# VHH binders against q3afa8: the designs that were tried, part 6

Target 1, 265 residues: q3afa8
Amino acid sequence: MDKASLGIGIFDSGVGGVTVLKELINLLPGENFYYLGDTAHVPYGSKSKEELLILGDAIIRFFLKLGVKMVVFACNTSSAITLPILKERYPVLMEGMLEPLRKNMPAKAKVGVLATEATVKSGLYQKKLMETNKFQEVYMIACPQYVPLIEKGIVSGKEVEEATREYFEPLLKEEVRDVVLGCTHYPFLTETIQKLYPKIQVIDPAAYVAREVYRKLKENKLLGENGGKVQFYVTGDEKSLKNLGSLYLGYNIDRVQKIDLEVIV

## First folded at step 14 (VHH)

Design t1
Fold by OpenDDE, look of step 18:
Structure t1 (fold): chain B 265 residues (1-265), chain A 126 residues (1-126)
Amino acid sequence: as target 1 above (265 residues)
Amino acid sequence: QVQLQESGGGLVQAGGSLRLSCAASGFTFSSYAMGWYRQAPGKEREFVATITSGGSTYYADSVKGRFTISRDNAKNTVYLQMNSLKPEDTAVYYCARVAVFTYYGSRIYPEAFDYWGQGTQVTVSS
């Protein structure tokens, strides 16, 4: 079997990863994708490293069983915590949310990062950004209202705008012009943010991820030519994926397969 | 090579004042936020004050109204004016580049990332 004909696995703890999937589909039309939402174990941000590794191992094994040539960690938590470990455990190409951004984002004196409370609290994201020496000041903004609103399908309107104004206040005060979406859910709010702040450059790491995935596949002579299929999987509830995923992707997700991860403790 | 050197520490009576200075070299001073931290014996290092490259200032609750942080970019120096000093202010005071500002609603957490001075001793007697 031609390894280049194998699919790409994408996983997230929920529906946020579809924002990454969309970018990958757009840039890589010749590829087939397997999307896994680990909805049975959400949220990842509150889990221990050990627990995340157990889940990560199970997820990678699932994708390997399907036959993939690459796995994309469309989860910031997993990208930061488990990807560095898992990439050494399994002989499959892997990519996450953080490294493509770190590698390719242009230097800026100031940068804002919108992220979940858990991401901000971990300190790992800002540490990794600072290690690049690309930034003099990093403004990490915890955005606890965003994910709940997005999960309810609320991506515009007064409530989102009010939250956004609150979160951007310190960024505006410091004249920050570049703002990174540090959660895979947040691209749902890009239009709303841009309407409020048209002069702010909103940076979606998903675009960098897609380019890096392309680069790695090309380098390894693994680019597909006859793809275009997407299969959706969940470990728990499928409702969020069907509703919000369909909304973001612009087509109805009708088929979602429920799976059980083989967790080895 | 990045260098930070504190000065101005010493012994002062309660209610007195000191002005600390931190001379910086080896980097574009005006492009970075600067801050002061302190460490008392047997305690962890704690945030005191910070000033962003844009000139915004933030203070620990324990020093608000008493301490003032400022900077002179032409001299590559950050200052800490300490008034109404208390015995509880006794500590080694450290100058640092502040690189990360974390916002949880109304709460701000400035964090130094990479470079620290050697510190200057401040002792406030009762």
Scores: ipSAE 0.836, ipTM 0.944, lowest interface PAE 0.4, mean pLDDT 94
Fold by ESMFold2, fold request of step 15:
Structure t1 (fold): chain B 265 residues (1-265), chain A 126 residues (1-126)
Amino acid sequence: as target 1 above (265 residues)
Amino acid sequence: QVQLQESGGGLVQAGGSLRLSCAASGFTFSSYAMGWYRQAPGKEREFVATITSGGSTYYADSVKGRFTISRDNAKNTVYLQMNSLKPEDTAVYYCARVAVFTYYGSRIYPEAFDYWGQGTQVTVSS
């Protein structure tokens, strides 16, 4: 089969990766996508490097069996820890969450980052940004209230606005104008954030990921023409993908296929 | 090309005061946060105080109320006024460019990366 007609695999530990999928669909309407939420093994943020490599290896092998020309790591933890290693093991094109941000973020004196406590404590996001020499001051905000609210379907209203005011208080004090969404769940809050702070530029790394995917496919003469289909997979529970995922994508996710990964210990 | 040079260290008796200075060159000083860190014998380097480019200040709990950080952008200099000194304040004090401010609720963790001075010794006797 023509390599350009192969699909693009996208994975996350859960529903968060649909925020990347949305940007990819918008920028590459001629492509077919396979989305995998590895819900049987969530959460990824608590797993060791060894565990994440085992899972990532199985996920890539699953996508290769389906026929992909590229794998997108729509998980910040997997992008930081496993992508550099798995890239050496497989010839398939790969893209993650952190390198597109590094490549595409313009130089700024100050930048804010909203992230989960786990992401902030890892130190990996901060280190990646500082390695660029593009920023003088980086403001990392741990946002423990956001994911629980989003998972309950609460993305607007008083609770979200109060949490957002608390998280943005230090950013406003330091006159930070550019704020990165450092968790794949947080793009769902963009409208609420913009309502409260219309002068702040909200930066969703997913848009940069989509741009880099497009660039890599074009450079390798792999752009597709007759796609536009998305197939959804989970390894465990599918409810959050169908509920939160549908809400974010703006259409109903009709079918989700449950699969078992071939994990090698 | 970035240079940070501390001065003002020395020997002082408990309860006394000392003022540290850090002269900076090789970068646009007013655009960067600056800070002081210290390392006592046998201990890891720890945060003392920071001042952002916008003038906001943050302090470690152990020095709050006793130490004051300030900056003079016209002289490319950051200062640490150290009052009510204790023997526990004995350490090498380092000036640094602070790059990351991490907020966990009310907890704030300022972090420096690649740009450090060579340090000045502060010794508090008695």
Scores: ipSAE 0.720, ipTM 0.890, lowest interface PAE 0.6, mean pLDDT 90
Fold by OpenDDE, fold request of step 15:
Structure t1 (fold): chain B 265 residues (1-265), chain A 126 residues (1-126)
Amino acid sequence: as target 1 above (265 residues)
Amino acid sequence: QVQLQESGGGLVQAGGSLRLSCAASGFTFSSYAMGWYRQAPGKEREFVATITSGGSTYYADSVKGRFTISRDNAKNTVYLQMNSLKPEDTAVYYCARVAVFTYYGSRIYPEAFDYWGQGTQVTVSS
């Protein structure tokens, strides 16, 4: 069996992971992808480590049953909390949002990070960044308005701009020029942010993830040659994936399969 | 190696003043935010004041208007001018590099990450 012909699993708690999928599709046209939105169990940020692990196990088992050669955690929360554990439990390549960025991002004296309140509160993101010794000052900005707006399809206009101005105020004050999007939803706002602040370098971790996935596949001789297929799965509501996912990917997501995760308690 | 050394602590009466100094070495001082923390007996260490590499200053509510943080990059030193001292200001004061600034709306949470001084005792008598 040619393992290189197997697909890549991508999961997120919701639609945000499509921003990662987009980057992967662009960089890896020879690959097939299985996208899973665990929309039945959102939000992940408020869940305990134990709960996240239970879900994580179920998700990995789901992908293994499909037959994948790699699983991408397109979720910052899972990347930080469960990925380090799950990668030791299952014999499949795994990658997340945080490691590719922290390992490959160039050193900067100052860096801003836009993230959810939960991500910021966990302290794991900034800790991992600081452990690289690449930054002297990290400015973590909680952006509670972003995800709700994005999920409503509001990615431009007055509301987003006002929120953005508020969030960037401290960054501008400190003359921060590099800003990381610390949530997989936030790339939906890249155009809006850049319009407001053209001199700011907006950094999407998804690009780093895609490159790291490529590297790992190549290293393991698992690069596909006949890909281009994407299958979409959800555990709950599919509306956001169909609407916002289609918008971001640039094509209509017509088929979404609803699945139930086999949770073992 | 990174070193931080506090000085200037001592015993003062309520209403008095002290000026703390922290001498830094082993790193590019001007590139880092610096801060002061304090720990009273039986209490957790708490944030007092910080100054960013850009010169922005932030203070704990309990010391606003009374304490002033400043820095001299040429001397690799950060200072804490403490005026109108109160008995509740009694603590060991620590100098640290401040690496992370977390913003929750209007609230700012500066956090030290890696290096601390040995501390200097400040005692304010009633």
Scores: ipSAE 0.846, ipTM 0.940, lowest interface PAE 0.4, mean pLDDT 95
Fold by ESMFold2, fold request of step 15:
Structure t1 (fold): chain B 265 residues (1-265), chain A 126 residues (1-126)
Amino acid sequence: as target 1 above (265 residues)
Amino acid sequence: QVQLQESGGGLVQAGGSLRLSCAASGFTFSSYAMGWYRQAPGKEREFVATITSGGSTYYADSVKGRFTISRDNAKNTVYLQMNSLKPEDTAVYYCARVAVFTYYGSRIYPEAFDYWGQGTQVTVSS
């Protein structure tokens, strides 16, 4: 009973994780959430596996001090690279971006994936998708310009449109019509992408993640009640979270607590 | 059961030409990308050329302009026309089903996974 009253920790390198948080709040209104944006270390997409493991370990320890029953890796880079390892180090339940996508994505002949450079270089996202036998051709696009732009609040206009045209050129050439947002920041760009390419179906895995979180909590008898509170934390600048995050969530984020992660190298 | 069988390898003098063929069976050939990879003695297997299900072609820099990949979906066959052969082209050439295309800017990395032919030897003498 005491364990079921614990919160759910959610982390991302910055504001991107609010796209997952929104779906979690909608599906699980009885839960309390702790959201951490590791804004002192954004972007994660350019970091090494070793750097990401050190940061992920510190974040899990932070959440354990707050009292959580589950940690959601609301970062595709961290989900691909660190979750499989950190899951073996800690007894707390974990969910990330890859397994919910694998389980819930319908079969398609061709699928495109927009992802960070680190996610693409890991090879794990590609492998996870191919293991499904749901896809005949997978087009992985490394998008190093996106997260920095989004974290500055730039989600439309010339710079993001130019980057988007470059990233989508091979997808258009191969007539790929279904594109997965392989980074939790990228849903902020959905309107811009749809403006440029109205025929492309954009797939945001965030809803799949929420469904799998619910399933795991239910199966483990950990569903909470009388929750509904969200507490926000950052390790650095909070501007993007308060501005873009508030807009996406549909309410004002009044209080954001700055913390320092206890990093062990 | 997916099966890929290469043919057309052999010994050829530098500057010459060869055409490799790969007969495919056990899957809907027209729905999949196909490719050629090669492995020289003592080296790792490397990408040579690929053709997508839609007919787009991509080549390694070392063979661009000299090699041409093509496919005949009615015959379930992919071809590699190799012209202006160099001793450096000496390798075992493998036909493969290509599943993943990874893009870093203008660079492309086609990947094959579980479906490879047995290979055909190409030897280019100087």
Scores: ipSAE 0.727, ipTM 0.886, lowest interface PAE 0.6, mean pLDDT 91

Design t1
Fold by ESMFold2, look of step 16:
Structure t1 (fold): chain B 265 residues (1-265), chain A 126 residues (1-126)
Amino acid sequence: as target 1 above (265 residues)
Amino acid sequence: QVQLQESGGGLVQAGGSLRLSCAASGFTFSSYAMGWYRQAPGKEREFVATITSGGSTYYADSVKGRFTISRDNAKNTVYLQMNSLKPEDTAVYYCARVAVFTYYGSRIYPEAFDYWGQGTQVTVSS
C-alpha cells in the first residue's frame, strides 16, 4: 500500500471536530478521512491529564488499525495536553489546534481565548501563545458550560446567552476585541456570540489547521489522490454529530459506526 | 534585556505604611501589565497585585483595601502603596511583568513568566 493513499484520522470528544473536518474536506478533497467522536467520554474539558492520555492512546491505536498517515487532534484540550507526549510514542504524523493558531494568528496587543477548563488549567496554551511574542496581554476564559450545551444541540437561546455574558464580562472590562475560539466545539456558538457582541472579532482556528495539514502532507510527499471518502465513528451517543454536525457540514451524516475503544488503564 | 528593579522596602511597625517602586527598562512599559508578588521564608511565591496596560487593577484577597497598585508610564515605574501593614505581610516583594490573566468563574489568576526583579525585603515588626 502506498503511504499517500492512507487516510487521515481526525478525533474530538464529540461533534466539535466537525468544524475542523469541514475545512479539511474543502482544502483537501482528494483525501480520505476517518472522523471519531469520543462521545462516550465527552466532555474532555473536565478530565485529568492521565485520563486524556489513556483516551488519546486508544484513539491513535484505533486509527492505526484503520490505516492512517496522519492524526489530527481536533480537540484543543487534547492538543494542549496530550499531543506533545503522544507524538513521541507513535510514528504517525500529527497535527493539533495550537501550532496552526500560533503560526497564523496576527499580532495583537490584547487577545481573549475561550477554552475548556482542562485547556486553561494545563497552562500550555497560554505558554504557547506567549512564546510567539505576538501578544502583550492574554485573557484566558474557562468555559465549562459550553461543550455540554453544544453536545445537547443547544447553541442559542437564554442558557447559552447567559453563560456567554458571564464569560465575556472580563473581556469587556479589559476592552478585548479579538477572541479566539479555543475549543473546536465553539464555532457552533459564533452566531450567538456575534449577536451579543457584534464589535468583537471572533477567530476560529479551523482554517489554519487545514492549511498546516496540507503543508505537512505536501512536504512529506503524502498528498493523496482519488480519495474523497469520509467515514464517521462514535464511541457513544451519535445525536449531536448527526444533527448539529450535519447542519454545519451541509451534508447528511447518516452512516455512523459505533465502536468501543481499547482503553488500557 | 528587560530589567526590573525594586526599591522602597525596609522595616516598619505593624499598622505602618511603605511604598514600593519598580523601575522598568528594556521594553515599551506602557504596553504591558505589571504586578507585585511576594515570598515569605519557607513559603511559595504568591500574587499580591497587578495593573493592566489599560489601568485596571486586581488584588489578592489578603491585601485588598490595604494595598494600592499604580503606574507612571512617563517614568516607566510601577508602585505598591502598602498601608495598615501586618506581620503577615513580611516577605521579599518582587516586581514582575504580567502577561496572562486567567479566569475561572470569579477567580482571577494573573501570571508572570520570564521577567522578575531581584526583590526588596519588607519586614513588619510587632
Scores: ipSAE 0.716, ipTM 0.877, lowest interface PAE 0.6, mean pLDDT 91
Fold by ESMFold2, look of step 18:
Structure t1 (fold): chain B 265 residues (1-265), chain A 126 residues (1-126)
Amino acid sequence: as target 1 above (265 residues)
Amino acid sequence: QVQLQESGGGLVQAGGSLRLSCAASGFTFSSYAMGWYRQAPGKEREFVATITSGGSTYYADSVKGRFTISRDNAKNTVYLQMNSLKPEDTAVYYCARVAVFTYYGSRIYPEAFDYWGQGTQVTVSS
């Protein structure tokens, strides 16, 4: 079959990558997608580079067995640590979370980032943004109220608006006009944020990932036409993907296949 | 090439005042946040004060109400006015370009990376 008819593999350590999948489905409706949540091995953030490479290698081999033309690293840790190495091991196209942001953000005097406490503590976003030399002042805002509210299905109304006003106060004070959604849950809050602050440009990195995937497929004459299927896989617990994943995608995930990765020591 | 040159350090008695200056060159000064950090003997370097490109100021709790940071963009200079000095303020004070402002809980963590001055000694006698 035509190489353009092969699918696109997308992986994350858990459910977080469905925000990236959502943008890909919307921008590329002619493609087939395979989503893998490596829930048996979450969290990735505490694993060594060696362990992450072993898992990444197994995930890519799984996708190649399914028949893919591209692998999307919808995991911030894997994008930073393993993608540059695994790209040299396999001829398949690859894309991750950090390079699309780096490539597509114009140089700006000021940028804000809304993130979880864990992401802020890691220093990973700060480090990657500063390495670009595109920004003079970066404003990192830890947003501990957001994920609990979103997990309860509360994405609008007074409580979310009050939390948002608190988080945006320093951004408004410094006249920050560009704000990055630094957590895969936060795209559900975009309408609330835009209602409160219509002049702020809300930037979802997932949208940049989808754009770069589209660009790479188009340039390589690999755009699909007759797809539209999405198949879901996990290596462990599937409940979070079926519940939270369905919420983020806006449709019901009924069929999830549990698989065992073939790791090589 | 970015250069930061501190001046104004010295010996002062507790309760006294001192004004530090940092002359900057090699970049568009008005476009960057600037800050002061200090390092006492045997301790890690710690944040003191910062001023954003827009003029907003932030201070470590230990110096709030006693120290004032300011900037003069026409002179490419950032200042630290230090009043009501205490012996625990004794340290080498460093000027730095500040790039990241992290809001975590009620705390603000201004971070500098690659651009530091050579430092100026401040000694507060009891």
Scores: ipSAE 0.683, ipTM 0.880, lowest interface PAE 0.6, mean pLDDT 88

## First folded at step 18 (VHH)

Design w2
Fold by OpenDDE, look of step 18:
Structure w2 (fold): chain B 265 residues (1-265), chain A 125 residues (1-125)
Amino acid sequence: as target 1 above (265 residues)
Amino acid sequence: QVQLQESGGGLVQAGGSLRLSCAASGFTFSSYAMGWYRQAPGKEREFVATITSGGSTYYADSVKGRFTISRDNAKNTVYLQMNSLKPEDTAVYYCARVAVFTYYGSRIYPEADYWGQGTQVTVSS
């Protein structure tokens, strides 16, 4: 089997990864995709490194069994914590959420980052951004209201707008013009944010991820030509993926296969 | 190379005042936020005050109303005016370049990426 004909694996702890999937589909129409939502083990942000590695190993093995040429970590936590380790353990190409942004984002005097409380609290995202020397001031904003609203299917309206106004207050005060979506859920709110703040450049890391994936595949002569299929998998509840995923992707996700990860302890 | 040099520390009586200065070099001063931290003996380093490149100021609760941070971009200098000093203010004061501001609701956490050597401030009772 031509290695270029193999699919690309994408995983997240839940539905957030579909925002990355959408960008990949748009940029790479010749590829087949396997999406895995590890909904049985959400949230990842509260797990230890050891726990995340165990899950990560199981996920990679799952994708390898399916036959993939690349695995995309559509999870900020896994991208930061486990990807650097797992890429050394397995010979398959890997990409995450943070490095493509770090590598390719243009320098700015000021940058805002919207992220979950867990992400902000970890300090890792800040550290990684600072290491680039691309920014003089980084404004990290914890956005605890966003994920709960999004998971309820609330991506517009008064509640989202009010939360957004609160979160953007310090950014506006400091005249920040570039704002990174530091959670894979947050692209659901892009339209709402842009409506409120049309002068703000909203930066979705998923776009950078897609471009980097393309670059790596091309460099390795692994670009597919006859793709276009997407298969969905979950380890737990499928409701969120079916509902919100369908909404974001613009088509009905009818088939989701439930799987059990082979965890090796 | 980024360099930060503090001055103005010393011994002062309770209720007195001091003005600390920090001379910065090795970077475009006006483009960065600056701040002051302090470390008392046996305690962890703590945030005191910060001023953004835009001129916004933030203070620790313990110094609000008594300390004022300011900057002179033409001189590449950040200042800390300390009034109504208390024995509890005794510490080594560090100048810092502040690179990250983390917002948790109403709380702000400034993080520095470069530090000065510090200047001793002693407040006697």
Scores: ipSAE 0.844, ipTM 0.950, lowest interface PAE 0.4, mean pLDDT 94
Fold by ESMFold2, look of step 18:
Structure w2 (fold): chain B 265 residues (1-265), chain A 125 residues (1-125)
Amino acid sequence: as target 1 above (265 residues)
Amino acid sequence: QVQLQESGGGLVQAGGSLRLSCAASGFTFSSYAMGWYRQAPGKEREFVATITSGGSTYYADSVKGRFTISRDNAKNTVYLQMNSLKPEDTAVYYCARVAVFTYYGSRIYPEADYWGQGTQVTVSS
């Protein structure tokens, strides 16, 4: 079996991973992708390390049954907590959200990061950015209003703009001009943010992830051809994926397969 | 190599004042936020005050109105003026370079990436 013809598995706890999938489709049009939203087990941010490892293990085994050459952890929590451990358990290539960010961020005096309360509380983004020595001042902004608005399909208008002005207030005060989208949902808001603050450079880590996936596949002689298929899976509710996911991808997600993860206890 | 050297600690009567200084070297001082943390015996180190590269200041609730942080970029020095001192202010005070500012609404959580050896402040009742 030609390993280069195998697909790429991508998972997130919900719809947010579609923002990574879009960048992967654009950069790697010759690849087949399998997207899994683990919607039956959301939220990941409140789960123990042990439970996250059990879920991650089950997800990788599911992808291996589909036939993948690589698994992309399109979830910031899973990337930080489970990827380093699961990488040692499986022979499949892996990539996550945090190492591509660390590797590809340019040095800047100041950087802002918009993130969920759970991500900020975990300390994972802060730790990864501090380890780079690329930034003198890092401004982490917890954005509790964003995910609820995005999940309702509200990505523009008064409510989003008011929340955005509140979140950007400290960034403007300290003249921060480079802002990282520290949640895979937040690229849905890029147009609104850029309309309000056209001089701010919005940085979506998803593009860095896609570049690192490309580099790893090329390095291992695993770049595929004659692909371009995307298959969608959920473990629970599929409505956010079909609605918001279709909007972001620019085409209709018309077929989503529901699966049950085989958890080993 | 980043170096932070505190001075100005000592023994003071309750109600009195002290001024702490911290000389910094090994980095472009004017580009970084600076701060003060303290640790009483048997307790965790806690945030006291910070000043950003842009001059914004933030204080722990326990010291607000009594302590003032300032900086002199020409001397690569950060200061903590401590007035109306109380016995509960007794601690080792650490100068810090602050790298991360975390915002939860109006609440701010500064985090240091380097700090000095500390200077003892003892406030007698």
Scores: ipSAE 0.720, ipTM 0.883, lowest interface PAE 0.5, mean pLDDT 90

